# VH-VL binders against Flagellar assembly factor FliW (fliW), part 20

Target 1, 154 residues: Flagellar assembly factor FliW (fliW), of Carboxydothermus hydrogenoformans (q3adg3)
Amino acid sequence: MFILRLFSPAFGEIEADESQIFSFPEGLPGFSHLKKFLLIRHRDNSPFFFLIAIDEPEIYFILIEPSRLLADYHVELSCEQQGLLHLSEETPVLSLNIVRIPPEAKEMIINLKAPVVFNLQEKIARQIILDADYPVRYPIPLSKVKEKADAGTK
Key: E = the ipSAE of ESMFold2; O = the ipSAE of OpenDDE; V2 = 0.75 times the mean of E and O plus 0.25 times the DockQ between their complexes.

## First folded at step 13 (VH-VL; framework fv_ficlatuzumab)

Design t2 (from r3 with heavy chain Y102H; at its last look DockQ between E and O 0.82; V2 from the best seeds 0.78)
Fold by OpenDDE, look of step 13:
Structure t2 (fold): chain C 154 residues (1-154), chain A 124 residues (1-124), chain B 107 residues (1-107)
Amino acid sequence: as target 1 above (154 residues)
Amino acid sequence: QVQLVQPGAEVKKPGTSVKLSCKASGGTFSDYAMHWVRQAPGQGLEWIGEIIPIYGTANYAQKFQGRATLTVDKSTSTAYMELSSLRSEDTAVYYCAREDYHYGSGSTYGMDVWGQGTLLTVSS
Amino acid sequence: DIVMTQSPDSLAMSLGERVTLNCKASQSVDRYLSWYQQKPGQSPKLLIYDASKRATGVPDRFSGSGSATDFTLTISSVQAEDVADYHCQQYYRYPWTFGQGTKLEIK
C-alpha cells in the first residue's frame, strides 16, 4: 500500500493513502499547474473536506457536501462533462463545492456554479461549470452546518 | 506587475451608448472576476457589476440591470462595460477592478488591482 | 440591499495621532468587509480585506477590526501621506455596496 507523506503549513504532517489522491488533468482555475491533490475529510461524518495540492501543500481548498445543506441543489452534468470525467452510470461519484471561510467567520461562501466532481474509481476530478443558473457566491451560516452534522450523528 | 489599463476619458451625448474597455496586462485575466465601479464627482464609490470570465457569468446591481452589459475578450485579456441610454447622472469616473474568486488558501480577496479609471462625461 | 454607513464623514487630525474610522452595515456582513484608500486624483487602493487582513504592501499602522455590523479602520499614527478618502465595502451579499466614504485630512 502506497503511503503519501507531506507537510502542509496549515495541517502539519499528513499521511494518506493512494485512494485519497486525485488527478486534476486540467488543474483548477487559477491553479492550472497543480495536477495532483489530496482529498481528506475534515472529521468523521463531517460535510467538510480539504483538497490539498500535493506539489504545493501550502495551497488547499475547503470543500463541502452541498446535499447536506441544500435540498434543492442538484448537479447535472452534460454528456460531454461526463465524458471528461470518464463517468458512467456505475461510476461512483463525489460532488463537492468549494467554500470560503475566513478566520473567525460565522458564515461561509459557497461556489454553487462550479462544483468539483470526483470520479472515485479512476481517481480523476475536475471543477465543472454548471449550465444551471447557480450563484458563484452563496452565503450560508456555519451554524446550519453544525445542526446538520449533529443530526447525522444521532 | 499586474495592471489594468483604461482609456482616460470619453464624452457622450445623452441617450447614446458607451463601451468602456479595461485591458489586463502583466498577469492572468481569467483567474479573476472583473468588477466595475463608478464614482461621480465628489461622491462615493458605486458598484455596477461583475463578470467572471471563466464562468461567463455576470452580476449587476439592480440600478444598472438592463442598461449595463459586461463582456470579456479572453484573447485580448480585455473586459468591457457597455452602458446605454446615457444620462447626465452617468457622468463619473468608471473603474475596473479585479477580485479573486477561487477561495484558495493564501488568496487575497477584495478588489486588489484597479484601473486608473475612465472619465465619462455625458453632456448635451 | 445592505447599506453601509461610514462615520465620520470627514475629520482632520494632527500628525502622529490615532485615527479611527467607522463603518456600519444595515445587516450582518460577517467578516466580508474591505477597506480602500483613495488619495486625491487616484484610484482606490485595497487596504484591508476580510475585516482585518492587510493587503500586500499596506503599512502596519493600518489595522481593521470588527464583525457582523460594526467595523473599524485604525491608523495608529497618522502620516501626511494618509490624507485620502477611505471607503468600506461589503462583499457578503449582492449587490456589493460601499459606504459613502470618510475624508481624512491633516491639520
Scores: ipSAE 0.828, ipTM 0.932, lowest interface PAE 0.6, mean pLDDT 94
Fold by ESMFold2, look of step 13:
Structure t2 (fold): chain C 154 residues (1-154), chain A 124 residues (1-124), chain B 107 residues (1-107)
Amino acid sequence: as target 1 above (154 residues)
Amino acid sequence: QVQLVQPGAEVKKPGTSVKLSCKASGGTFSDYAMHWVRQAPGQGLEWIGEIIPIYGTANYAQKFQGRATLTVDKSTSTAYMELSSLRSEDTAVYYCAREDYHYGSGSTYGMDVWGQGTLLTVSS
Amino acid sequence: DIVMTQSPDSLAMSLGERVTLNCKASQSVDRYLSWYQQKPGQSPKLLIYDASKRATGVPDRFSGSGSATDFTLTISSVQAEDVADYHCQQYYRYPWTFGQGTKLEIK
């Protein structure tokens, strides 16, 4: 069910279904005023997502699902963090990491320290700072992402 | 608009320590990485380290590891750089500079706001 | 540490001339390179980031190009206010490092 039409300079006209809209109670660092975002998967089998600000659609983030690429990366939330996201044992969650891809770059930079965690039931999300010693600026070749995406598609 | 305010000068003896301040005004201090860069007289720029207040993480050039300490006071929007065991070679202008690390489509990547610098003179 | 080497060390140009400043990295820094302008007695000012993108408020006469190890800053028609030191800087790997700078003067 489509409840919003949105124009983004980067993506053109987008029709948003309620299930794709997430509330960010604290926004994102540097963008604390942006409280609602549209989450779009790049393609059905792609690890990439776009997170588009509804109130300022020229602002967006590129997110990646790290599980296909980084077997040893684990997102473990404290009790307080679980509470802020309204999580219980049965709550479906999605964890994505913001990436930076300069024009014509061969490697992207992933923020592994602070994943964006989505409560898929209540449609709330937050960027969470992990206690584990993960880097804020982790480079990974874009070619590795393509190889993993192709291997995951059968 | 964001401004970074630093004291103009400090004079110290070799073997002592100094704690340099960098006060941010305007905007949200915790939303940015804070870098420290020095420039000896007639020389180029040398990166000392960074601190990212929201993550509480700091990274240092190996040359300064063990001598430099970066901290922040979020309540006063002030970053600090402490340098111990001062030598004459530490005489330089010390800059603080902020960087947007958030990776949003509207972000400028680089040190886009600089303090005016503090001249540290280390002499006996 | 990644060593950034700039050339020339200094340069004197006539007004309106095209200026090309070079920066070479000791190993690939991909596209993670910036350029700063530093006028005498002033703090550095960001000109170019991600090798080729102009920072806000930077005139169109400034452009950056290159990738991997070889980068250039071009001033298409140099003006009197462009007298400064110019620094390249990589932010691909810690520690972040600057080139030694190029001093630009007007003849």
Scores: ipSAE 0.704, ipTM 0.870, lowest interface PAE 1.3, mean pLDDT 89
ESMFold2 (binder alone), look of step 13: mean pLDDT 89; pTM 0.923

Design t3 (from r3 with heavy chain Y102W; at its last look DockQ between E and O 0.69; V2 from the best seeds 0.74)
Fold by OpenDDE, look of step 13:
Structure t3 (fold): chain C 154 residues (1-154), chain A 124 residues (1-124), chain B 107 residues (1-107)
Amino acid sequence: as target 1 above (154 residues)
Amino acid sequence: QVQLVQPGAEVKKPGTSVKLSCKASGGTFSDYAMHWVRQAPGQGLEWIGEIIPIYGTANYAQKFQGRATLTVDKSTSTAYMELSSLRSEDTAVYYCAREDYWYGSGSTYGMDVWGQGTLLTVSS
Amino acid sequence: DIVMTQSPDSLAMSLGERVTLNCKASQSVDRYLSWYQQKPGQSPKLLIYDASKRATGVPDRFSGSGSATDFTLTISSVQAEDVADYHCQQYYRYPWTFGQGTKLEIK
């Protein structure tokens, strides 16, 4: 089994399984040159994830499971978008949203317009721009997150 | 170094329309939101709206809803603001300003790069 | 809309003095607050974002503090080049809104 070891200033020494590594063929906006990321859940049963750039471990994103916040938020992908991610009906998929949490903030800003969708089988992921009219910046109190978890941007 | 370049001045008559340009140079364009802010003589700053090129979305202050139109030309890295039905009260310096929106750990938020502004004078 | 109110409207300080500028929001904006410096005849410049983070190149004498509805920009030792208008701005909820500004002068 392949074990990835890297140092991130924000997290220290990290050891991760290869199953946690995802390829981003197009990178992310602002970071198109970064093609490999490590996905780590904040803690057991936490709705928060960290997406850490493997080539530049100082770069990371905070992601959240939207189902832990919003009951009426649904990610609908077009056939083309599904194709880009090699998705089928049987493909295990994880959809997370990037959040911004300033230091000492009590509220987070979630991007609902463009979730990050992970193909858990092929270990590829993309940020997808939804056709639905969702806001790019949606403020939500951290207190509304199911399963209390504090995460901040360092 | 990233720069936002705007024309120096525009003069228009009431009831007409103006289309102001903001050209980005020395950096990326689509990776940032572009805001438009104006400042009347001797007054504070007033937010008009923003456009996020990569998402094709725009947000407007209600005051400018239906009268301001934000667009972008990605091929030329140029943002535009069109303002119709001009009034004397629209006389102001109009700024474009860039904002980071990718929410990464290394991101600097806020409007970190500003154009020099375009003075729009609306007079009969 | 969230109304941002700055105080004072203007102030004159002596070189080397501590300067405190206030910004109040009509409702909580949490930590989503920026400060801008605008020198005469120039475009605004970002000083502080996320209530307390200094933008790149901003001198250490500038600091931001506060949360929810009350925010402060502090200049620990005011310099001649600090003569400017200072603007606070919330980006918590659309529409983004600015304070009316504070004019800082040197005696």
Scores: ipSAE 0.863, ipTM 0.931, lowest interface PAE 0.5, mean pLDDT 94
Fold by ESMFold2, look of step 13:
Structure t3 (fold): chain C 154 residues (1-154), chain A 124 residues (1-124), chain B 107 residues (1-107)
Amino acid sequence: as target 1 above (154 residues)
Amino acid sequence: QVQLVQPGAEVKKPGTSVKLSCKASGGTFSDYAMHWVRQAPGQGLEWIGEIIPIYGTANYAQKFQGRATLTVDKSTSTAYMELSSLRSEDTAVYYCAREDYWYGSGSTYGMDVWGQGTLLTVSS
Amino acid sequence: DIVMTQSPDSLAMSLGERVTLNCKASQSVDRYLSWYQQKPGQSPKLLIYDASKRATGVPDRFSGSGSATDFTLTISSVQAEDVADYHCQQYYRYPWTFGQGTKLEIK
């Protein structure tokens, strides 16, 4: 069992095991030097996750799993993209999208053009730029998230 | 810290095209969205469009759709705006400006670095 | 397009006074509003984003407030270097639009 202890200004002291750590071989845009991130789900049944840079824990991203909020959103990877992520048809994959939520905002903005795709077996991840014509800046009401969270607690 | 360098002035005849440049120095160009904004003499600011180099996407105000073209040369860290079918009403200072579009915890969500602008004069 | 309307068009203040500039959107822009300062002969400079967050290096005397359609930029104690045009800008829906500006002068 590997236990990582990390301090983040936004999250305080964090304990995590190896299954929550992902390698980003090319980092992320604006943060190409950050190669390892900790992925934490906000809470059970929440579509939100936090992605925290291990080497610079003051840097983090808010991610959302869009599938329950956007039924028509599909992440389709090219053969090259699948190869870069070491994917086969049986590989467990998680696809999350970066979101911003200004203080006191009623809507969040989701980057639907470039999901972050996680290979859950090899623990590698990359931002993938989709061929499909999805917006970079897509607004969704936060009330939709609360409605889904309440339904998921049944 | 990135700086955006633009030529100071351009003079063109009506009916021609211009290709304005915006060279980034001191930073990674592809990590940001690049916006183009113009300001006619004595007037306010008008957004023309944006290009996001890593996604290869561009968005334009409807007024400029079909007339303006935004491109990026990543190898030289230079953004370009081409404006065709010039009219005297296109006389303005044209700014390029960058935006941090990544949405990380340290990101600013506005146009935080501006070029000094290129004065385009369209006259016969 | 979302029309941004600023008031007043111009304003002259004494040094040290509190300045309030207004920006009204034709429809809700939520919290997706920024303020820019443009000093004479210079490019715009970002002051405030997300309605109330100060950009890096912006003095504490600048603050922003508001949501939906009504926004204000406040300068708590105006200084000589604050002589500028001030522009609000929404980034809620394309196309992004600016207000016409407010010119601030020192008496």
Scores: ipSAE 0.664, ipTM 0.858, lowest interface PAE 1.5, mean pLDDT 88
ESMFold2 (binder alone), look of step 13: mean pLDDT 89; pTM 0.920

Design t4 (from r3 with heavy chain Y101L Y102F Y103W; at its last look DockQ between E and O 0.85; V2 from the best seeds 0.74)
Fold by ESMFold2, look of step 13:
Structure t4 (fold): chain C 154 residues (1-154), chain A 124 residues (1-124), chain B 107 residues (1-107)
Amino acid sequence: as target 1 above (154 residues)
Amino acid sequence: QVQLVQPGAEVKKPGTSVKLSCKASGGTFSDYAMHWVRQAPGQGLEWIGEIIPIYGTANYAQKFQGRATLTVDKSTSTAYMELSSLRSEDTAVYYCAREDLFWGSGSTYGMDVWGQGTLLTVSS
Amino acid sequence: DIVMTQSPDSLAMSLGERVTLNCKASQSVDRYLSWYQQKPGQSPKLLIYDASKRATGVPDRFSGSGSATDFTLTISSVQAEDVADYHCQQYYRYPWTFGQGTKLEIK
């Protein structure tokens, strides 16, 4: 039974448990006042997630897990960044990237420069700016994503 | 609410350089991409490049790499474009323009805030 | 570089007429296409992004369509204040490029 309900104009009534709620101590750029977000996977084994602001649920982001698509993409956090996320040795971590998908587009654009990193134990998250020279605007075919997602849905 | 303020005009001789300014007033600066676009008299728009202060990155059109340098001063909310080795073909109005990089639901994409432009005249 | 070619170069229309402006890319830009309006003596103003989405405050008479290489901007009923140059711009691949513009006038 779900223990959290909220209404989003884009998603309707959402039923989720509190384990899906993350604290963003400094919010996100442009949304610094939004401190709590609900993280929902699109479906089991999908690389897509939605990140929905709990206090203003009309605001959301589409995120993707890049590891299934981009073998050479590596998120390396500095010691300072690890401290900001309360990370210790082997703390469970999830790294996702914000994407933009225009209506009817064949390709999505991924922000590889600034992943959103989640501390799965303490339920805190931040958008982290990587020092590595990754592009802010990286296009990738949606067909490549659908091929990988379909393989994992059974 | 946010305005981008540019000086009205600059006059330079060929072979010199110029540093054009673009000051953001009434709003945030560091969380946006700042673009530079020029328009020669009677011509279309030409993209020069962008700088993204929070990421510390800049991208340039190939034509301007090596000649154009984009910088920011976060303390004064001012973006700069320096153009070197000026020639008469560089005579144009130079615009700065701002782009939202948040990519949230309901965000407007594209260059949605423009400065008034600086007319650069390069002549002897 | 992706070359953006607009047609016609100029257009004179009566008030209330339907206007279509064309933009063709030298290679596919998917849906990553925007339109700007530039009134005489003014800076450009964003009208349409992602090929078809109206920017905030843009009247319903403006609409965009197309994908890949062929795009249109439509003004369903042209008004006197629509006298401007109109520019398309792709943001699919660096460098970002603009079309040469279409000048719209009222006759």
Scores: ipSAE 0.748, ipTM 0.881, lowest interface PAE 1.0, mean pLDDT 89
Fold by OpenDDE, look of step 13:
Structure t4 (fold): chain C 154 residues (1-154), chain A 124 residues (1-124), chain B 107 residues (1-107)
Amino acid sequence: as target 1 above (154 residues)
Amino acid sequence: QVQLVQPGAEVKKPGTSVKLSCKASGGTFSDYAMHWVRQAPGQGLEWIGEIIPIYGTANYAQKFQGRATLTVDKSTSTAYMELSSLRSEDTAVYYCAREDLFWGSGSTYGMDVWGQGTLLTVSS
Amino acid sequence: DIVMTQSPDSLAMSLGERVTLNCKASQSVDRYLSWYQQKPGQSPKLLIYDASKRATGVPDRFSGSGSATDFTLTISSVQAEDVADYHCQQYYRYPWTFGQGTKLEIK
């Protein structure tokens, strides 16, 4: 069993399983040179994730599972996009969205236009630009997230 | 060093159209949103709209909806703002400004790089 | 639209004094507020983002505070080079909107 150990200024020493490592063939916008990321859930049953660049652990993204917050938000991928991620009907997929949360903010801004889609089988991921007319910046109260998290644990 | 280069000035007559350019140099283009902001003489800043090249989307203030058109040429790293049906009230300095689309730990948000602005004068 | 109102419209201060500029939003913009400095004849420069984070290269004498509807830009000890117009801007909801600006002068 391969265990990754890295130090992130924000998180300290992190130990993770290889199953949590994803390849981003194209990187992310602004960071095309970063091809490997560690995906970790914030807490058990939390809708929040951290995506940490393995080669530059000071760089990380905050992701959220929108399905728990937005009932009408659906990620539909084109055949081409599915192909890029090597997705089939049987492929386990995780779709998360990058959020911005300023310090001491009570609301987050979620990018609904371009989710990050993970192929959990092949451990590859890409940020996909959806054809649907979703906003790039959608504000959501953090209190709403907490309520959903608490409801899910009961 | 990233720079946004704009022409110095444009003079137009009322009722005509103008297409202002903003060329990015010394950095990436597609990874940022490009905003357009104008400033009438002695007035504050007014947001016109933004274009996000990577997403192919644009957002406009309602005041400029249907009259302003934002476009980009990725091959030349140039953003354009076309404003039609020009009026004397459109006389202003027009700025392009870059916003980082990166929403990560090291991100600087806001319009962190500005062009020098183009003075548009609309007069008969 | 979210209306941003700055106060005062103009201010004259002596060198070394503490300067306080205010920005009010017509509704909550949480922490999604930026401050810009615009010196005479120049383009705006980003000073503060996310209400309190200094942009790169911004002197420590500049600080931002506030949340929701009330925000403040503070210059702990005003310098001659600080003569400028200062603009607040919300980026919480579209359309993005600016305050009318505050003009800072030195006596």
Scores: ipSAE 0.876, ipTM 0.940, lowest interface PAE 0.5, mean pLDDT 94
ESMFold2 (binder alone), look of step 13: mean pLDDT 89; pTM 0.924
ESMFold2, look of step 14: ipSAE 0.727; ipTM 0.870
ESMFold2 (binder alone), look of step 14: mean pLDDT 89; pTM 0.922
OpenDDE, look of step 14: ipSAE 0.670; ipTM 0.899

Design t5 (from r3 with heavy chain S30K; at its last look DockQ between E and O 0.75; V2 from the best seeds 0.52)
Fold by OpenDDE, look of step 13:
Structure t5 (fold): chain C 154 residues (1-154), chain A 124 residues (1-124), chain B 107 residues (1-107)
Amino acid sequence: as target 1 above (154 residues)
Amino acid sequence: QVQLVQPGAEVKKPGTSVKLSCKASGGTFKDYAMHWVRQAPGQGLEWIGEIIPIYGTANYAQKFQGRATLTVDKSTSTAYMELSSLRSEDTAVYYCAREDYYYGSGSTYGMDVWGQGTLLTVSS
Amino acid sequence: DIVMTQSPDSLAMSLGERVTLNCKASQSVDRYLSWYQQKPGQSPKLLIYDASKRATGVPDRFSGSGSATDFTLTISSVQAEDVADYHCQQYYRYPWTFGQGTKLEIK
């Protein structure tokens, strides 16, 4: 079993399994040169994830599982988008959204327009721009999310 | 370093349209949102709207909805703001300003790079 | 729309004094608040973002504080080059909105 070890200023020493490593063929906007990321869940059953750049561990993103917060938010991918991610009906997929959380903030802002979609089988991922008219910046009270995160830890 | 270059001035008649340009020198718009902000003489800043090229989305203040149109030419790294039905009240310095809209560590949020502004004078 | 109100409208201070500029939002903007400095005849310059984070190259004498509806920009020791208009701006909810600005002068 392959174990990745890296140091992130924000998280300290991290050990992860190869199954947590995803390839981003196109990188992410603003970080196109970064092709490999580590995905880790914040805590057990937490809606929060961290996406950490392997080549530059000081770079990381906070992701959230929107389905746990927004009942009416649905990610619909075109055939072309599915192709880019090598998705089929049998492919296990994880869709997460990047969030911004300033220090001591009471609310976060979630990007609903462009989720990050993970092919859990082939370990590739891309940020997909949805055709649907979702906002790039959608504020959500952090207290509502924390309740979900804390419930998973008990 | 990235600079936003705007023409110095534009003079227009009431009722006409103007298309202001904002060219990124030393960089690109692809990873940023481009905002347009104007400032009437002796007044504060007023947000007009933004365009996010990577998403192909634009947002406008209601005041400018239907009258302002934001576009970008990715090939030339130039943002445009077209304002129609010009009025004397539209006389102002118009700024383009870049924002790092992406949610990640190390990002500097807010409008961190500004053009020098274009003075638009609307007069008969 | 979220209305941003700055106070005072203008301020004259002596060199070396502590300067306090206020910005109030009509509703909570959490910490999604920026401060800009605009010197005479120049474009605005980002000073503070996320209520308290200094932008690159901003002197340490500038600091931002506050959350929700009340924000403050502080200059610990005002310098001659600090003569400018200062603008606060919320980016919590569209449309983005600015305060009316505060003019800082040196006596």
Scores: ipSAE 0.284, ipTM 0.806, lowest interface PAE 1.8, mean pLDDT 91
Fold by ESMFold2, look of step 13:
Structure t5 (fold): chain C 154 residues (1-154), chain A 124 residues (1-124), chain B 107 residues (1-107)
Amino acid sequence: as target 1 above (154 residues)
Amino acid sequence: QVQLVQPGAEVKKPGTSVKLSCKASGGTFKDYAMHWVRQAPGQGLEWIGEIIPIYGTANYAQKFQGRATLTVDKSTSTAYMELSSLRSEDTAVYYCAREDYYYGSGSTYGMDVWGQGTLLTVSS
Amino acid sequence: DIVMTQSPDSLAMSLGERVTLNCKASQSVDRYLSWYQQKPGQSPKLLIYDASKRATGVPDRFSGSGSATDFTLTISSVQAEDVADYHCQQYYRYPWTFGQGTKLEIK
């Protein structure tokens, strides 16, 4: 096991292993130079994840799994997009969406147009622009996240 | 540093159309949402709409829906706003402004770079 | 559309005084509110976003507060360079809307 130790201004000292590191061949929009990120879950049973740049750990993104909140939201990848992520029918994948949560806000804003898709086997990831007409700026109450988490506990 | 360059002035007759340009320089055009905002003489600011170049999506204020068309030319890093059926009350300075849309930590949110504006005069 | 109403319409202050500018929304805009400074003959400049965060390069004398429908921009000690129009703007729901502005002058 490979243990990564990282200091982030937002998170302090972080310990993680190689399985939590993902390569982003094209980075992210506005951060095309950042090619490696650490993906961590906020805490047990939390719907939130953090995506932390390894080379510039002051840079991070907040992600959420939208399937817990939006039953009609579907991530459908084209054949080309599946190829870019090295996906086959048996490949385990994770799809998460970037959110913005201003201080003391009651609602978060989700980018439903462009999920971040993770190949969990090869540890590569990419932000994918969906063909479907999903909004880039979709507000959701933070209370809805707690409501869904409570319903799913047990 | 990113700069937005707009032509200084345009003069048009009522009932015609105009296509205003906004050229981005010193940055990557794909990283921004482009907004259009106008200001009539002695008046406040009025949001017209936005376009996000990487998605090609546009959103308009209802007042301008059907009259305004936002487009981009990615090869020249230029945003365009076309306004049809011009009226004298469309006389204003028209600004373009960029916004970061990638939601990274430490980003400044909001319209943080503005063009100098194009004065459109619609003269009867 | 969400109507943004600013008060006062204009204000004349002495150097070094504390200035309070108000912005009220017709509906809740949560924390999705920004403030812009516009000096005569110039384009607007972003001062505050997300109700209370200063944009890069904005002096510490500027601060923002409020949530939902009531927001305040405060200048703790007014300087001569602060002569401008100040606009609030919501980005909670389309269309984005601005207040009518407050003109700040030095007397």
Scores: ipSAE 0.605, ipTM 0.832, lowest interface PAE 1.9, mean pLDDT 88
ESMFold2 (binder alone), look of step 13: mean pLDDT 89; pTM 0.923

